# VHH binders against c9jj37, part 6

Target 1, 291 residues: c9jj37
Amino acid sequence: MEPLGLVVHGKAEPFSAALRSLVNNPRYSDVCFVVGQERQEVFAHRCLLACRCNFFQRLLGTEPGPGVPSPVVLSTVPTEAFLAVLEFLYTNSVKLYRHSVLEVLTAAVEYGLEELRELCLQFVVKVLDVDLVCEALQVAVTFGLGQLQERCVAFIEAHSQEALRTRGFLELSAAALLPLLRSDKLCVDEAELVRAARSWARVGAAVLERPVAEVAAPVVKELRLALLAPAELSALEEQNRQEPLIPVEQIVEAWKCHALRRGDEARGAPCRRRRGTLPREHHRFLDLSFK

## First folded at step 21 (VHH)

Design t6
Fold by ESMFold2, fold request of step 23:
Structure t6 (fold): chain B 291 residues (1-291), chain A 122 residues (1-122)
Amino acid sequence: as target 1 above (291 residues)
Amino acid sequence: EVQLVESGGGLVQAGGSLRLFCAASGFTVSDNYMAWLRQAPGKRREWVAMIYSGGSTDYVDSVKDRFTISRDNAKNTVSLQMNSLKPEDTAIYFCAKRGYDWPSGYRVYDHWGQGTQVTVSS
């Protein structure tokens, strides 16, 4: 039989290298971005961006607008993450690092780049550790990434004391902190968890320019004060006087649990132990109930 | 007031070693993410190494196994030991603190030093 048409392929590496050479390269560029807080200029090529990314297709249009082209300002994305996005768009590949992958993931979500998002998620899981996990949890909660969220929570449950001391923990939103405080599986004692929550609230108070107690209000109910011994509750009251964190009513409910020698859930006192709860004498009363 | 001051730069022959220091004030280095970045002539400022609040480290591939980032919590300093230096390592080296920018949702370098020049001659 006579020869038939065949799909043939040239060498991939020289093709990819040529496209990679255009990343942030003024040669043939027809758009300039001003990126991030440093306002870094980044040169790019409209045809590549538009054909690979619907976000850029809509942002740039099919034709230059009337008038003089002006730089496109992307004031929030860090330059390194933006360049990683460009490399992916130009070459369908990108090198990821632990220090920046969450920024690349965030950009991929915001620009609607589903494949890059999935690749970043796979990388985050692969490199997840104590130093990354809280930041990864924040990203997962922000964008509703349920499987990453579950993975991060499980990791923190297994490494609780170390994770709660990280900068990433202190920078969590209230929404990201709530799943942790609700967990019975945290390997940390409640006295230490109260201290961690106060540290968290102090950072949030400084950033949000709000009182510590106001920042903490969405999460403090999840602290299980009934697990604290009377001396620990007394110390907490003194700390609360100096820097209010926990509503007095919540402390009162914990004292009522001690006074009545019951952890009665009908009164709303939190009494469930966590995996890391250290034993205290009064814990023998917390399982008592009546009908 | 947060301040970062780099020192230890200079001229060194290829193959040599140099140690950079970053003195921090206004915050605790061990409670934060600290990084070294560099800007070579004609290039943008690029990440080199990071030390996380928990003490783990990351490096760009071109310096891995040659550079070591470390911190001295008692002196509140970050350092970068640079071994087997190459002419392409010539750059201004910057110490930076990384923080979470809540409005944007990105982690960013929110404070920088003025930089210290490293020149590697061949």
Scores: ipSAE 0.766, ipTM 0.918, lowest interface PAE 1.3, mean pLDDT 89
Fold by OpenDDE, fold request of step 23:
Structure t6 (fold): chain B 291 residues (1-291), chain A 122 residues (1-122)
Amino acid sequence: as target 1 above (291 residues)
Amino acid sequence: EVQLVESGGGLVQAGGSLRLFCAASGFTVSDNYMAWLRQAPGKRREWVAMIYSGGSTDYVDSVKDRFTISRDNAKNTVSLQMNSLKPEDTAIYFCAKRGYDWPSGYRVYDHWGQGTQVTVSS
């Protein structure tokens, strides 16, 4: 009886190290990428890329020859993220950093690297903090990463004041901001949330070259203005006259709540307290509507 | 106009210290992500340290516990305190602002200083 063959494995580390040495190495390289806004040249090997990633297989073509553009321009992906991708493709391992993991995650998603995506997700969750969470939320929303989105929202709910003061918050898309503004669990007062929303809208307005009110339009309806005191509403009205942010109709609805001293069940969300809502005199009337 | 200007580089002996400064204009440092990167001769530019808008900091492993990134809000500057310098730390050090590229969804360094030379002798 011929002995059954057994698959045996060599040491993984030397193997990986050897392959890692080929990353961005012009030796034996047969493709050059121009990467990122800085137009960094990055050298790679077609056979390795093609066998590990369908995106690159398609990009580089099936046949070596003059038909392959040289260099291949990848103008959007940051060089650091791209190199991390190459490291993973070459070695099946990658060193991830907090400062760049979201870029690597983004690249992994774009290139269809499912395993790398999962590794990045695990790392993001592990290192998640106040300065990273909004940016992570954006990525989660952009690519429909539901579990990450939930984790980010939960984190922000617990650390709302700090999270809303980050640059990451200011750079959120409306789509990413919406789940936050809809949350009853935010640990922030509504007045602060309104201020944060204004700041957010201003940043967006500048970037998109659009009016503040237009940028804010998709999200401002989630602000619960009825929770504000009369003096705060008056102040908001004045500010809104100077810089339109919130539709006047929405402010009027808040005033109606004050006048009627009742929360309309049909209007349940705008009158519902958040975890961080500071108590005000008129809130006693709003609570009755939920009993 | 956004501008970053590095200073504080120079020649230092191994084990010595330097403090680099980056003066920013045209934006508020405390509201943004600021980073130090370095480029050694014949090597690619590498990330060294970052200070986030919330104030947290991050470092490449090789400089952890030796380098400290900080900012002075009043002066609108970023600093890199470099202690226990090694010859391997020899490089041009760049200050950079990290921004968000909205179309691509990537965070990128959108502004750079001219760099300052740091040379550590053995």
Scores: ipSAE 0.886, ipTM 0.956, lowest interface PAE 0.5, mean pLDDT 93
Fold by OpenDDE, look of step 21:
Structure t6 (fold): chain B 291 residues (1-291), chain A 122 residues (1-122)
Amino acid sequence: as target 1 above (291 residues)
Amino acid sequence: EVQLVESGGGLVQAGGSLRLFCAASGFTVSDNYMAWLRQAPGKRREWVAMIYSGGSTDYVDSVKDRFTISRDNAKNTVSLQMNSLKPEDTAIYFCAKRGYDWPSGYRVYDHWGQGTQVTVSS
């Protein structure tokens, strides 16, 4: 009977430290990446990458032995995020930072690194704040990360005023903005939300070189204009004449609500108050529609 | 045109302090993510500090509690107060704007200053 062997373990820390020292080390490296817009050279080891990640296994192929490093161009991933990925692949650990975790998460998803993805998600949830939440929401929506999306929406609902003032908000896609605008739980007045949406659309218009109204078209229908006072609607109309944002038909519908002094149940969400909706005189007629 | 101009670098003894400034033009600092990065001789450029549009700040571990990033909205500037400086802090310090690359979906540093030299002597 061959004696049963016992697997014994050495110290993990020195082992990880040793492997970490190989990250972006040209010594013994057999592949060089050109990473990011800055075209940063990053050195790596094919055997380690191939055994830890199917994406890199496919990318690098099965080349026998150490050859002359051929530059592999990865122009989209930021260098910092890529280095974090290497750290994880080499050491099965990674130091995550708030400023870069979403880029690491994105890279993890792109490279099919499930464990790293989960680690990033946990970290994002842990450090979630007003400055990070809109960016996190964007990533969540982009990659279909449902739990993260829910957490981000809930956070924004609770911190709506601050969140709407962030750069992250201005950079949201229409797809990411929609669940926010559909929420009854936003703690912001509709007038402020309209202003925020306009700002959002302006940024998109500038970046995409498209008209403001066109950029806003997918989301503006979620604005609840009937909640605005007559004076506010008049002001909005004037502003809209100068800078088209909202379809005129939508504004007309809001005026109809005022004229009829009732929120038509058939009109759905556009007449519902949000958590942060400031009271106005005509709201007494809208409340009747919810009974 | 977007421009970033660093100033305030110099030679300082270990334990000393410096304050770096970054003057921005062509955009509003308070509406954007601003960062300080540094590059030591023979090393890659590394992130040091970030100030977000909402005003929150973040730091690399090695400079926590020693460095403070701040902004002056009126002057459209970003500053890095560096205290208890160490020889390891010797580097060219860069001010950078961190933007969003819409095609790739990544945040990237889209504008850089020329850098300012910080030398900490033992």
Scores: ipSAE 0.799, ipTM 0.919, lowest interface PAE 0.7, mean pLDDT 92
Fold by OpenDDE, fold request of step 23:
Structure t6 (fold): chain B 291 residues (1-291), chain A 122 residues (1-122)
Amino acid sequence: as target 1 above (291 residues)
Amino acid sequence: EVQLVESGGGLVQAGGSLRLFCAASGFTVSDNYMAWLRQAPGKRREWVAMIYSGGSTDYVDSVKDRFTISRDNAKNTVSLQMNSLKPEDTAIYFCAKRGYDWPSGYRVYDHWGQGTQVTVSS
C-alpha cells in the first residue's frame, strides 16, 4: 500500500505578506484598472483575480489581444475600497476601518464576494455608532440586508436625537427613511421629527434639483401631524406657506383629528404616539393606551 | 463655490510637531465629513484621519496617538495636529470633504484642497 500523502502547511503570515506585496504592484501585473472618480491606476494580476472572484473572471476572461491591454475602467468604486477588495482577494485578509467599511461592503456585494460581505457586516455591527448608523442603514436598504437594517433601525430608535442630527441622516434615501418614520419606538418628539424631515428634504432638493415638497412626498405621509398641538400645527402651516413640504390635505387631516377628538382607533398609525412623543393636552383623545 | 485651502506645512526634524489647517468655504464643516489624506513620494494617496459630523474621529493606525484631527466651527476650519513626526510622515497632505454619490451608492471625496507639503528630516 503506497503510503498516504500528508498535507502539510507552511507559515501563513509570510505567505500572506508576500502576496500582499503584489497588490497594486506593476511588477508582474498583467491588468491595469482605472478606478474611481479620481481615475487612479491600480495594477493587478488576472490569474489571482479570476481564481478568487467570479465577477473578475467574467470581466477579465477575454484574452488580451497582441497589443498592450487596455485599462479596465471601474469608475464608481472608490480606490480605497477597491484596494481593500484586492487585499482580501490576494491574502484572504483585509484591514477594515470604520470610515471605509461601508464602501468595502458595497464593493463586496457588487462583486459577489460573500465571505468579504459577511466580514464587513460583522465589523459594521461591531463598530456601529451614531455617525455610522444612518450610512449603514442606507446600504442595508439598498442591498436588502435585512439583519443589518433591523440593527440600524433599533440603534436609531435608541439614539434618535443624535442620529437625526448627522450628515448620514440627511443623505438617506426615501426608502431608507421610511422605516424610521414608521417606527413607534423613535425617541424623538414629532415636532423635532418634522424639522428633521424638512432638513432632509432640503438636502435632497438641492442634490436632485427638485422642489422640497416633491422630494418629501414619499415620506411625509408617515409624519404623525395629529400629535402636534394646535399652536404647532399653526406654525407648521405658516412655514409650509413659505416653503411647501407637506400636502395641505395632510395638515387638514390633522386639524380634523383635533376637532373630532378621534384617536388611533379611528385614524390608525397617524395618531399613535412614539416613545419620544412629548405629552400634549389633546393626546388623551388620540391614544388611550398612553395614559 | 466650495473651496478647501490647506496651510501649515513645512520642514521639521524627526520628533517635531506641525499643525495643519484647512479653511473651508461654500459649506459648513461641522455638518459634513472631513478628512486628511496624504501622498508620499512614489506612493499612492492614503487616508490619514476623519472627523464626522457628530464629532467622532478616526485615524490610520500608523498615526494613532500622534495625530489629532479637530475642527473650529467658528472659523469653519479643520486642523491636523501632528506630533512625534517621523520621516515616514513626509508627504503632501490634502484636506478633503466626503460626500455621497447617489447613483453609485458610494461615499466619495467630492472636494479637495491643493495640498500642503510636510517634510520630516531624519
Scores: ipSAE 0.884, ipTM 0.955, lowest interface PAE 0.5, mean pLDDT 93

Design t6
Fold by ESMFold2, look of step 21:
Structure t6 (fold): chain B 291 residues (1-291), chain A 122 residues (1-122)
Amino acid sequence: as target 1 above (291 residues)
Amino acid sequence: EVQLVESGGGLVQAGGSLRLFCAASGFTVSDNYMAWLRQAPGKRREWVAMIYSGGSTDYVDSVKDRFTISRDNAKNTVSLQMNSLKPEDTAIYFCAKRGYDWPSGYRVYDHWGQGTQVTVSS
């Protein structure tokens, strides 16, 4: 018989609660952050940050020194998201809410916190709904989160009319909007999609202080104008004179489909139907292929 | 110009109710994400409730089932019905609009009201 050591464990919750009490607590704090656009002071403890996160290890350095700027400014991350990151780093747990999870996810990606990123992704998928999906799509496109992007696109395809009416849709980048406009599975008619794209471009124009046509240029070719009836295309021309959105050349190509009574499937899918495309008489011509 | 004005605060006994109102101008409440936040004495401003542009709602756990956020599109207002009030609910309550900050990629509160004081006596 040989003596053998035994690993014993204390109670986890009192330990976690003690560490949680140090989040944003000036007691024993050795670093102060100024966080977000509101410039909130957040107190933290270098050893917990650096040992748990390479981003903070690099930001704060491994050696104590009076030459490090104080306070440390993190100008973009919202305070609520930063505090959630700290809680995770201190306690290996954090409560997530639908209203803030995308900010926590963004911070997790930017700080290289792979486990928190995966936990946030699982939570986003669980709470995904019409009100969150476009904002989630934007995050997925920004950070190349392909699985989340696919889930968001599929959700929007199934709830197209509702999703296109959301504030999150209007705030999408062009890069995030493109996968939607390329989808044959959208459950929305092309006339409505053109209106949604114009609304989207107007919001982007106001935010970016650029003309609507410039904002729309990266995405507008994905609108399938050949699917519009002649009266609808004529109305679009009038709207386009008043507020340019679509290059006149694209409208001309849609008129050529009507005049020639044939589809041109090679022209960037300008005549391919979507799941929500309402039938029109000229659509019978669009199925004809060139000989 | 975008403006948010809160009202309806006051002194109330524990267990009582109050209804806060936020009048918005310069934008349409139902087209935006609106929130209530609160700041207790000596503490940071903390999120309480959110109503999304599509009408769904979220609440912090400490107020769930006691508070209800809603909006009146005709009056362009957001309200917070506060029931079963506790002394810990004592704070200045702020109405805020949430927008997307394209340079940073974060959603942020881009417009705030001045706040309305709620005091819950024990």
Scores: ipSAE 0.759, ipTM 0.915, lowest interface PAE 1.3, mean pLDDT 89
Fold by ESMFold2, fold request of step 23:
Structure t6 (fold): chain B 291 residues (1-291), chain A 122 residues (1-122)
Amino acid sequence: as target 1 above (291 residues)
Amino acid sequence: EVQLVESGGGLVQAGGSLRLFCAASGFTVSDNYMAWLRQAPGKRREWVAMIYSGGSTDYVDSVKDRFTISRDNAKNTVSLQMNSLKPEDTAIYFCAKRGYDWPSGYRVYDHWGQGTQVTVSS
């Protein structure tokens, strides 16, 4: 057989290094971005962005000969994440770190970069731990990343005590918190979970400038107050007077369960135990099961 | 009012050590994500180390095994032990608190210190 031609390849690392040197380099640059809340200037090269990314192709236009460009403002993406995206577009590679991978993932989703998104997801799963898991759960819920969401929830169920103490837990949205509060597999007692929910609501109230009770309203029905002993429920009523969290009607329902000496499944799972539920005398009267 | 105040910078010979301190007020260090960043002459501010609320840590590769981030919960401080210093480590070092920014959906450094200068002579 006589060859018709041969594709030959140069060394990849020197080629990649040369292109990496152009990231945020004004030499030969024909576009400037103002990035993030820091409004940091980032220099880039239209041909590389447009050919590698449909988002940038649309943003920068497909017409030949851009005029003298004004800065393109990207007001939300952090500079470090944007630079990581540029490095990936220029060199088809980027180093990911646990501290910033969620920002790179978010940018990859928003810019429609499917391969970078999948690489970030693989990395998040590999580095997932107690300190990252709640923040990863928030991203998964925000963008509907079902596989990541399932892994985060399972991880939190297995490491409940530690995960609930993290700052990431306190910063969860209500939508991200609901799957956790619905789980029978949490290894946490209900008295502790009520305290965690109050701490969560306080942080949300401060950040969103809304009353604690309003922040908590979407999630409080998932708290299983019938599992609390009467003394604990009484203490909760006093706390509720000082800082309202739980509607009085929900507390009344818990008292009714004690008075009737049985659970009431009609209002969700108010008496079903979790894996971490500590025993109390009245639990012998509740129709609880655990699978 | 949230405040961060760095200290401990100075001039040191290559191979030497320094310890930076960050005193925090208005919030609890152990309940938050804390970081050190640095800005070398002519460069942008870049991440160096992180300590998470649960206590785990991360480092940029260039300082791994040489720098150690830690916190003292009783004093409400974060520190950065810097060993085997190189001239490339010359920068202004900043202490920062990271929080979730609900409008943007990103985690951001929402409070910064003034920075402390570290100069490593050849």
Scores: ipSAE 0.726, ipTM 0.902, lowest interface PAE 1.4, mean pLDDT 89

